# Ledger of designs, part 25: VHH binders against Kynurenine formamidase (BNA7)

Target 1, 268 residues: Kynurenine formamidase (BNA7), of Scheffersomyces stipitis (a3ggu3)
Amino acid sequence: MSEKIVFYGKEQLQRIRIFNYSESNDKTLIVLHGGGWRDPRNSYNDFEDMANYILEEKKATNINIIGIDYRLSPFIKHPVHLIDVLTAFRYILENYKTGQLSIVGHSVGATLLLEILNYVEIIQTGLEQLETSEPSIEELQTLFDFISKNLTFKTMYFLDGIYDVRALLEEYPSYDFFVKSAFVSTVAIEEASQLSWKQHNEAFKIAVDKYEILHSLEDELLSLNQPKLFAKYLQDRKIECSFRTGNWGEHEQVYRSQAVSEHVLQNM
Short names: E, the ipSAE of ESMFold2; O, the ipSAE of OpenDDE; V2, 0.75 times the mean of E and O plus 0.25 times the DockQ between their complexes.

## First folded at step 19 (VHH; framework vhh_surovatamig_d1)

Design aa4 (from z3 with R98K Y99W; at its last look DockQ between E and O 0.81; V2 from the best seeds 0.60)
Fold by OpenDDE, look of step 19:
Structure aa4 (fold): chain B 268 residues (1-268), chain A 121 residues (1-121)
Amino acid sequence: as target 1 above (268 residues)
Amino acid sequence: EVQLVESGGGLVQPGGSLRLSCAASGFTFDEYYMTWVRQAPGKGLEWVAVINYDGEKTDYVDSVKGRFTISRDNAKKSLYLQMNSLRAEDTAVYYCAKWGSWKERTWFDHRGQGTLVTVSS
């Protein structure tokens, strides 16, 4: 695997790993790691097995694969993670020929995927809670404009994701340690995803052709409650989605699952 | 075996300073974020401060910002907490710990035995 690490920002974790790239490729898979917003052991490297399966085992070299790292809590707070991801998207789209984009998000990565669908509102609300002027409004607007014009996905894969942080805490109160590291307030938590919004927004800001929800039945950290909530959310909005379950290993094994990789590849 | 041994606790007056130390062994110290947590009498554990691998990034609970400084010496496998302008509410057992992982579902893993800090006039 020709490994290139490229920085899309000034910070150490504002980087992408290019697992595979060719200008002639018409498909690109982006992968977003989880780690509870805070675990530095999670990175784009989580998807090395997936990339290897696709590129080495299946010889699907016609697929670009790019992993994105983002800054982690507690040093930053929501929505800075999302801002980093969008910044990475912009960088990727400006510098690479991606063709059709698909994206896999694991755990908090899946959360970020969901957030991307309403990134303007989520970022605005989040920044209000942070009471920060960084990034500048102008910078954000430029980013938003770019994203709105250029970012579309063929398929989003939500892999063992968190889709309602509030509901997560209700189900797993002990997760507050992780949540508190990432969110500055209860309001920020509530506004972290569309599922917990007080005001419902029915329109996504990013065009996505297909939604794939995947959840391992062997996940010891997240029950089926989260994906069910998300599936219901989509259903209520008449958005078609695939909801798949399987025995794909524990939470940190799911993204290494050959079955999951195969599924992603088959739908590329 | 992972070992974390805190030291430096004691009795101090309000406004005083204290420096806590933690000696780490049994793991690759510089490959882990490190954290201080504390438990006040009758209260639960509270996260206090965290430091990244090389010490370049730190974060603190709001109540100690500007007063406490977390640092590390990777060569010595040591973690420090400089506590200035101590307040009565800072009274607690302070623990050195590894920064917790998502899987562990906690602020920390492998905390030490702790060192008592008492701030009293």
Scores: ipSAE 0.267, ipTM 0.677, lowest interface PAE 1.7, mean pLDDT 92
Fold by ESMFold2, look of step 19:
Structure aa4 (fold): chain B 268 residues (1-268), chain A 121 residues (1-121)
Amino acid sequence: as target 1 above (268 residues)
Amino acid sequence: EVQLVESGGGLVQPGGSLRLSCAASGFTFDEYYMTWVRQAPGKGLEWVAVINYDGEKTDYVDSVKGRFTISRDNAKKSLYLQMNSLRAEDTAVYYCAKWGSWKERTWFDHRGQGTLVTVSS
């Protein structure tokens, strides 16, 4: 697989990895890593095993795979991770023919997928809590206009995700050490906690054909409470989703599972 | 075997300064973020500061911002904490630590034995 690295911004982590690309391919899988907003040893390379599995089959030869890195806390705070991810998407869509676009998000990567669905409110309320000069209001509006016109997904795969940070801290109070590295205040946490605290009733800003929730029964860091909350949230909005579990390894093993990779391949 | 050996602690008056050093061995030092954490008497661990691979990015707990400076020298495999304008509440054992995954349920995967800083009026 390719080790091609392309930068979508001036910072070292504002980069993507092109695992495979041809303009003749009619599908693109984006992979989005987790790591608690703060773990620098989590990166787009977490998905090397998934990319290898997918590209071994004949069907996989018509699939682009691109991984996104984003800046990490505590050096930046929510919502800057999401702004980076959207900026990466603009870069990808401006420079590559993607065909049908699907995405896998693991852990905080799944958090970011949910945030993409409501990105305008998440970014606006998050920036109100944050003192930053970038992006400017004009840059942000330009980004939002591009995303609203151009970003759609066939399938979103939410893998062993965190979906509601307030609920996470209620279940695991000791996780505050990494959460407070990523959020400037309790208000910022609550504004980002869409499922249990600040429920939205507006339609999602991004069109998605299929929602796939996957959670390993062997995950030692996250119980089934998080994916159950997310499934309920989708049901309350009358959105059909698939919710699957299996013995796919511990938290940092699940995205290396061949069973998970096969499911992703078959449904994109 | 990862080893982190802190030095430079001691007794200092409020408003004074102290520089902590940490000698690292047993791992590729420049491939890891490094951090200082501290433990005040009878209290839990508190994160103090972090520095990335090349030292271009740093961050601090609010209570020490503007007073403490974390730095590293990758050639000497050393981590430092310059502590200025010290206060009584800075009294703690200070640990040099290797930044770890959140799965460790804390900021680090390895720490040193610590060095005691006492700020006494």
Scores: ipSAE 0.792, ipTM 0.910, lowest interface PAE 1.0, mean pLDDT 92
ESMFold2 (binder alone), look of step 19: mean pLDDT 83; pTM 0.839

## First folded at step 21 (VHH; framework vhh_surovatamig_d1)

Design bb1 (from aa4 with V50T V61E; at its last look DockQ between E and O 0.79; V2 from the best seeds 0.00; counts 0 for: pae O 2.3 > 2)
Fold by ESMFold2, look of step 21:
Structure bb1 (fold): chain B 268 residues (1-268), chain A 121 residues (1-121)
Amino acid sequence: as target 1 above (268 residues)
Amino acid sequence: EVQLVESGGGLVQPGGSLRLSCAASGFTFDEYYMTWVRQAPGKGLEWVATINYDGEKTDYEDSVKGRFTISRDNAKKSLYLQMNSLRAEDTAVYYCAKWGSWKERTWFDHRGQGTLVTVSS
């Protein structure tokens, strides 16, 4: 597999890794790592085993694999992680023929996938909590215009995810240390906690054909409460989803599981 | 075995300055973010500051911004905290710590024994 690194911004972590690419491939899998918004040992390389399984062990053809890194807390705060991810998508879509696009998000990577579905409000309300002048309103609107016209997904895979930070802290009060690394205030947490918050029921502005929720029964950091909340949220919005569990290892082993990689390959 | 040894604490009057040092051994120092945490009497642990691999990125708890400066010297495997304009509420044991995964359920996977900073008249 390739170790090609391309930068979508000025900062070291505003980068993507091209595991595999050919313009003749008509499917692209994006991989989004977790690590509590703050763990620098989590990166797009978390998915090396998944990429190796798909490309080398199964010798699947016609598939690109691209991993996204984003800047980490405490040096940046919500919603800047999401702005980075959307900027990475703009770069990818401007520079590569992707065909059908699918994405895997692990842990807070799954959080980011959910945030993509309502990115305008998440970013606008999050930026109101930050005392920052960047990005400018014009830069942000340009990004939003591009994303709204160009980003769609065949399948989103949500792997051992965090979907509602307020609910997470109610279940695990001791996790406040890493949440406080990523969010500037309780208001910022509340505004980002879509599942525990009343909203108008408008359709998502990003088209997604299939929602796949995956959670390892052996995950030592997250109970089934988070994925159950998300599954209910989707069902309440009349969105069909698949919810699967299995013995796929601990939190930092799930994305290395061959069973998970096989499921992703079969459904993208 | 990971070892972190703090020094430089002591008694200081309000408005004074101290420089804390931390000598690191037993791991590849420049491959980890480093952090300072503190514990005031009768209180829980509080995050103070974090610095990335090469020192180009830093961040601080709001109450210490503009007064404290975290730095590192990778050649000497050392972490520092310059503390200026000290206040009574800065009184705490200060710990040098190796930034850890959130699976550790705290900011770090290893910390030192700490050094006591007392700010009083």
Scores: ipSAE 0.734, ipTM 0.893, lowest interface PAE 1.3, mean pLDDT 92
Fold by OpenDDE, look of step 21:
Order: sequence, then structure tokens, then C-alpha cells
Structure bb1 (fold): chain B 268 residues (1-268), chain A 121 residues (1-121)
Amino acid sequence: as target 1 above (268 residues)
Amino acid sequence: EVQLVESGGGLVQPGGSLRLSCAASGFTFDEYYMTWVRQAPGKGLEWVATINYDGEKTDYEDSVKGRFTISRDNAKKSLYLQMNSLRAEDTAVYYCAKWGSWKERTWFDHRGQGTLVTVSS
């Protein structure tokens, strides 16, 4: 694997890992890690096994694979994680030939994928809660304009994701410690994803051909409640999605699962 | 075995200052975020402050911002909490805590025995 680390921002965690790239490749897989918004042990490296499976075992070298890191809580708060991811997207699209773009998000990575679908509303509301002017309105607008014009996905893979943070806390009150490190208020939590919105009902802003929800039955941290909520959300909006379950290991093993990797590859 | 030993607690008047220390052993200290948590009488654990690996980044609970400073000395495997302008509501047992992962479902995977800080006139 030709591996390269590139920074899309000034901060240490504003970086991407290019597992594989060629200008002649017509497909790109982006991978977003989880870690409860805060775990520095999670990174684009989480997907090393997936990349190895695709590139080395299956010899699918015609697929670009790019991992994205983003800044982590508690030092930053929602929606800064999302802003970083979008910034990374812009950087990738400006600097690489991606072709057809697919993306895998694990855990909070999946949360971020969901958020991307309404990134404007989510970021605006989040920043209001942060009471910060950083980034500037102008910078954000520029980013938004770019994303709206240039970002589309063939397939989004939601892997053992969090889709309703409020519901998550109801089911797992102890997760409050982690959630509080990432969110500044209860309102921020509620507005973190579309599923817990009280007032918003906007259509998705990003074109996506396929939605794939994956959940390991062996996940010890997240029950089937989360993916069921998300599936229902999509269904209610007449958005087709695939909802798949399997024994793919515990929460931190699922993204290393060969079965999951094979599934992603088969749909590339 | 992971060991965290807090010290520096005591009785102090409102407006006073204390400096807490934590001696860490049994793990690679500089590979982990560290945090202070506290528990007031009759209340649950409350997060106070977190510091990253090299001490370059810190975060604080809103109620202690501007008054408390978390720091670390990796060479000494020590964590510190400088507490200034102490208030009655700061009365609690303060714990040094090793940053934990989500799988632990807690802020920390290890904490010390704690040191009592009492702020009273």
C-alpha cells in the first residue's frame, strides 16, 4: 500500500490517510472512525484491516481508500467534528480524482454521516449553542457552497452507528459522561441529528444513491435500537435503505470484520 | 497495576487556594489523557478538568474555568490541579482519573482514592 498522510487543516488531527490512490481509479472509499467523539485511540487507522482486505487480499487496487481524522472532544465540541469532516471532503475533492465516492462511518462516524445529510442546519444550530464565531460565517458559507456543488455519494455505509443521541442517553444513561464531553447543552444533543429534531424537517442536502445500515449483533455498546430508529426514519421518508445485521464482532471489532469489508467491496 | 494517589486536599477558606497532586504509576503516563473529577457530599461524580497527552490542551467544567488549572509533568508522572478562588460549592472529594475509553462507559478506567477539599469559613 502506498500510504500517505496529508493535512487538510492546521491542527494535528485535521489529517487524512491515503491508503491507496491513483488518478486512474474510478472509485473512492472514504472511511470515518468513531470513538465516542473523544477517544484518540480511534482514527483512520481503524480501517487498516478493511483497506488491507480490499487492496491486498482482494487486489482491488482500482479503488482509492482515504481515511479521515477529525478533532476530538473534549477540547472541541459539536459541531466542530462535522466541520472538520466537511473540510476534509473539500480538501479531498479539490486535490484528488475520486470518481464514484462511497463512505463508511463507524459509530460516531456514522453519526457524522447522518449529520452530513443536513450539514447546514446541524452546523448552524450547533454553532449557535457554542456561541462561537469560529469559523467565520464567510468561511462556512464558502465551505457550504463547495459541498453543495461537489459532494455526492454512491453509497453510505452506517456501521454500528449512533443516530439519535437523545435516545442513546435514554437507553444508556451512563453514556452521559461521553456525550457531555462533546456537546455543550441538551439542545445541542437534541439537534445533533435529524432523528431528535424538534422543529426541523428538511430534506437531505446531499445526493446519495444507496443507504446501507449495518449493525453487529455482538455489539456490546449499542443495541439494535439505534439502527432501527434510523431505518424507520428513512422509511417514513420513503428513502430506501438496506438494514443488515450479523455477528461481526464487538463494537471495536466490527470495522475490522472481513465480512463487513467484503460487503463494502461487493457494493463498490 | 495502575495506581493513582492524590494529595494536597484540606480545609481552606473561601477565596483560598489549594494545589492538588496526583502520582501515577503502573502505566505509560504520557500515553493517556488525564482528568480530575470530584464528588460533593450527596452528589454524583462531576467532571472538573481534562488534559491531553503533552499538556498542550486542557478543558474545564464551566464552574471552574478561570479558577482551576490542570497541568501535568510527564517526567514525574504527575497530574496537578491548581485551585484558586475556591468556593463553598467546590467542597468535594477530588479524584485523579486515568482517561478511559467508551467501552468502559465511564470517564475513566481508573481513579485514585481521592483527596478531600473542604471550603468553609
Scores: ipSAE 0.138, ipTM 0.600, lowest interface PAE 2.3, mean pLDDT 92
ESMFold2 (binder alone), look of step 21: mean pLDDT 81; pTM 0.827

Design bb2 (from aa4 with K98T; at its last look DockQ between E and O 0.90; V2 from the best seeds 0.00; counts 0 for: pae E 3.1 > 2)
Fold by OpenDDE, look of step 21:
Structure bb2 (fold): chain B 268 residues (1-268), chain A 121 residues (1-121)
Amino acid sequence: as target 1 above (268 residues)
Amino acid sequence: EVQLVESGGGLVQPGGSLRLSCAASGFTFDEYYMTWVRQAPGKGLEWVAVINYDGEKTDYVDSVKGRFTISRDNAKKSLYLQMNSLRAEDTAVYYCATWGSWKERTWFDHRGQGTLVTVSS
């Protein structure tokens, strides 16, 4: 694998790992890691096994694979993670030929994928809660304009994701420790995803051809409640989605699962 | 075996200062975020401060902001907590710890035996 690390921002964690790239490739897979917004042990490296399976075992070298790192809590708070991801997207789109773009998000990575679908509202509300002036309004607007014009996905893969942080805390009160590290307020938590919105009912702002929800039955950290909530959310909005379950290992094994990798590859 | 040994605790008057130290061994120190947690008498564990790998990033619980400073020396495999303007409410056993993983669902993965800080007039 021709591996390269490139920074899309000034911070250490504002970086991407290019597992494979060629200008002649007509497909790109982006991968977003989880880690409860805070675990530095999770990174684009989580997807090394997936990349190896696709590129080395299956010899699918016609697929670009790019992993994205983003800044982590508690040093930053929601929605800065999302802003980093969008910044990374812009960087990728400006510097690489992606062709058809698909994306995998694991755990909080899946959360970020969901958030991307309404990134404007989520970021605006989140920043309001942070009471920060960074990034500037002008910078954000520029980013938003770019994303709106240039970002589309063939398939989004939501892998053992968190889709309703509020519901998550109701089900798992002990998870408050990492949620508090990432969110500054109850309102921020509620506005973190569309599923817990009280006032917003906005259409998705990103064009996506296919939604794939995957959940491991062996996940010890997240029950089926989360993906069921998300599936229902999509269904209620007449958005077609695939909801798949399997024994793909524990939470931190799912993104390493060959079965999951095969599924992603087959849909590329 | 992961070892974390705290020192520097003691009795101090309100408004006073203490510097806690933690000696780490048995793991690659610079590959871990480090944290201080504390437990006041009759209370649960409270997160106090965190520091990233190289010490460039830090964060604190609100009650200690501006008064406490977390730092690390990777060459010495040491973690520090400078505590200034101490208050009675800061009385607790202070633990040096590795930053907790998502999987472990805790503030820390490993912690020491702790050092007692008593702030009293």
Scores: ipSAE 0.529, ipTM 0.796, lowest interface PAE 1.2, mean pLDDT 94
Fold by ESMFold2, look of step 21:
Structure bb2 (fold): chain B 268 residues (1-268), chain A 121 residues (1-121)
Amino acid sequence: as target 1 above (268 residues)
Amino acid sequence: EVQLVESGGGLVQPGGSLRLSCAASGFTFDEYYMTWVRQAPGKGLEWVAVINYDGEKTDYVDSVKGRFTISRDNAKKSLYLQMNSLRAEDTAVYYCATWGSWKERTWFDHRGQGTLVTVSS
């Protein structure tokens, strides 16, 4: 597998890793790491075992694999992580022939996947809480126009995710320490907690053919409450989803599980 | 074994200055973000400041911005906190710590024993 690193911005963490690429491949899997918005020991390399399973163990062909890194808190705050991810997608789509896209997001990576579905409101409300002049309104609109025209997914895989930060803190008050690293205020948290929004019937901004919710029964950091809330949110919007559980290891082990990697391969 | 040893605490008048030092051993110091946290008597831990691997990025809790400066010397495996314009509210035990994974449910993976700073007339 390739160690190719490409930068989509000026900062060291505004980068992607190309695990495998050929312009003749018709499918691309994007992998998006977690780490509580703050842990520099989490990166696109979290998915090296998944990439190795797909490319080397199963010898799958016709599949690109690209991992996305993004800047971390506390040096940046929500919604800047999401802006980075969307900027990475613009870079990928402008520079690579991807074919049909699927994506895996783990933990906060799954949070970011959910945020992609409603990215306009998430970013606009988040930036209001930051009281920053950058990016400019014009820069955001250019990015939003590109994303709306070009980004769609075959399958989104939500792996041991965090889907509603407000609900997370109700269940685990001690997690406040890492949430405070990523969000400037309680208002920012509330505005980003989509599953708790008053209005649930707005159409998603991004087309997705299939939603796959995966959660390890052995996850020591997150109960089934988060994925159950997300599954209900999708069902209330009349969106079909798959919700699967298994014994796939602890929170930082689940993305290394062969069973998880096999499920991703078979459904993309 | 990870070891973090703080020094430089003491009694100081309001408006005064102190410089805290932290000597690190038992791990590869320049592979960690480092942080200072503090605990006032009878209160919980409060994050104060963080610095990345090479010192190029820093951040502070609002109450100390403009008054405190975090720095590091990777050759000496040392972390520092320069505290200026001290206020009574800065009275606390100050801990040198590694920037923690959220998995430990706290600000840090490892911390020292602390050094007491008392700001009093």
Scores: ipSAE 0.366, ipTM 0.707, lowest interface PAE 3.1, mean pLDDT 90
ESMFold2 (binder alone), look of step 21: mean pLDDT 81; pTM 0.825

Design bb3 (from aa4 with N52K; at its last look DockQ between E and O 0.01; V2 from the best seeds 0.00; counts 0 for: pae E 18.8 > 2, placed apart)
Fold by ESMFold2, look of step 21:
Structure bb3 (fold): chain B 268 residues (1-268), chain A 121 residues (1-121)
Amino acid sequence: as target 1 above (268 residues)
Amino acid sequence: EVQLVESGGGLVQPGGSLRLSCAASGFTFDEYYMTWVRQAPGKGLEWVAVIKYDGEKTDYVDSVKGRFTISRDNAKKSLYLQMNSLRAEDTAVYYCAKWGSWKERTWFDHRGQGTLVTVSS
């Protein structure tokens, strides 16, 4: 597996890791870490065991694996994490032949996947809350134009995720510590929430063939309430999804589980 | 062939109780989490409860917490749902299911035929 690091921006965490790549591979798996928007111990390296399982234990020969890092709170706030992720995707799609894309998002990484589905409104409203001039309107429009034309996914895997931050804080009030480091206000939290909306929605901004929700029953930080809310949200929109659980370890162990890695490999 | 056979449904008045049973076969029962899901008339499937393979941990949808109890007997390969303080809103077909999801359904890989619970005066 490669230690190749490539930067999609000027800041240290605006980087990707190429675990492997060949232009002849017809599939690419993107891995997106969590860590409460703030924990520098979480990075694309969280997925080293998954990459090793796929590439070296199972010897899959047609799959690229690329991990994305993004800037962390408290120095940046929502929606800047999401802007970084989209910028990383633009870089990847401009510089690599990816074939079919699939993506794993863990914890806040799963939050970011949900946000990608409606990224235009989420980013526009989030930036209004931040009182910032960067990125400019033109820079943002250029990014959105690129993403709308080029980004699709075969499978999104949502692993032990946070989907409704308002509901999370109602269940675990003490989590406001890390949530407040990532959002500028309660209004910003409510505007970012996807699961509180019951209206019919137009098609998501990003085409996705398959939604896979996975949650470890041994996760000590998140109950089943979060994935149940997300599954209900998709079901209410008549979107087909799979929801699976298992003994895959605690919150920071689930992405190291061979069972999870096997499921990802088999469904991408 | 995985088989799950529910029983114990019926007509009951509000405030009453029922105990649902499920007989499992065709898989190693004590290696899997088991769940109950339900479908009210004209509604989609709703998850109700889950139990760990050894029975040591359970979880419930909020609307049934304190009223319903999931349990299992691994020696008998059986899953149970004790339903107390029943309400009209609990009227549904209840399915015993192996935890996990198939492509068309969430929460489970396989389910039984279901057993009807009707709560009315």
Scores: ipSAE 0.000, ipTM 0.115, lowest interface PAE 18.8, mean pLDDT 86
Fold by OpenDDE, look of step 21:
Structure bb3 (fold): chain B 268 residues (1-268), chain A 121 residues (1-121)
Amino acid sequence: as target 1 above (268 residues)
Amino acid sequence: EVQLVESGGGLVQPGGSLRLSCAASGFTFDEYYMTWVRQAPGKGLEWVAVIKYDGEKTDYVDSVKGRFTISRDNAKKSLYLQMNSLRAEDTAVYYCAKWGSWKERTWFDHRGQGTLVTVSS
């Protein structure tokens, strides 16, 4: 694998890993890691097995694969993670020929995928809670404009994701420690995803052809409650989605699952 | 075996200062985020402060911001908590702890036995 690490920002974790790239490739897979917003042991490296399966075992070298790192809590708070991801997207789109773009998000990575679908509202509300002026309004607007014009996905893969942080805490009260490291307030938690919005439920702002929800039955950290909530959310809005389950290992194994990798590849 | 040993606790008057220390052993200290957590009488555990493995970044619970300072000496495998302007509500057992991972569902994967800090007039 021709591997390259490139920084899309000034911070150490504002970086991407290019597992494979060619200008002649007509497909790109982006991968977003989880880690409960804060675990530095999770990174784009989580997807090495997936990349290896696709590129080395299956010899699908016509697919670009790019992993994204983002800044982690507790030193940053929501929605800074999302802003980093969007910044990474802009960087990728400005510097690489992606062709058809698909994306896999694991755990919090899946959360970020969901958030991307309404990134403007989520970021605005989040920043309001942070009471920060960084990034500047102008910078954000520029980013938003770019994303709105340029970002589309063929398929989004939500892998053992968190889709309702509020519901997550109700089901797993002990997760409060992790959530508090990433969110500054209860309101921030509630506004973190569309599923827990109190007021406005805006249409998705990113064009996506296919939604794929995947959940390992062996996941010890997240029950089927989360993906069911998300599936229902989509269904209620007449958005077609695939909801798949399997024995793909524990929470930190699922993104290494060959079966999951095969599924992603087959849909590329 | 991971060992964390706290020291420095005691009785102090409101407005006073204490410096807690933690001696770490049994793991690669400079590869881990470290944290102070505390438990007040009759209350649950509360996160107090966290410090990056290289000491370059820190974060605090709001109630102690501006008063407490977390620091570390990786060469000595030590963690510190400077506590200034102590208040009655700061009374608790303070624990030195390794920053926990998501899969562990806790703030920490290991903690010491704790040191008692009592703030009272």
Scores: ipSAE 0.030, ipTM 0.453, lowest interface PAE 3.2, mean pLDDT 91
ESMFold2 (binder alone), look of step 21: mean pLDDT 84; pTM 0.844

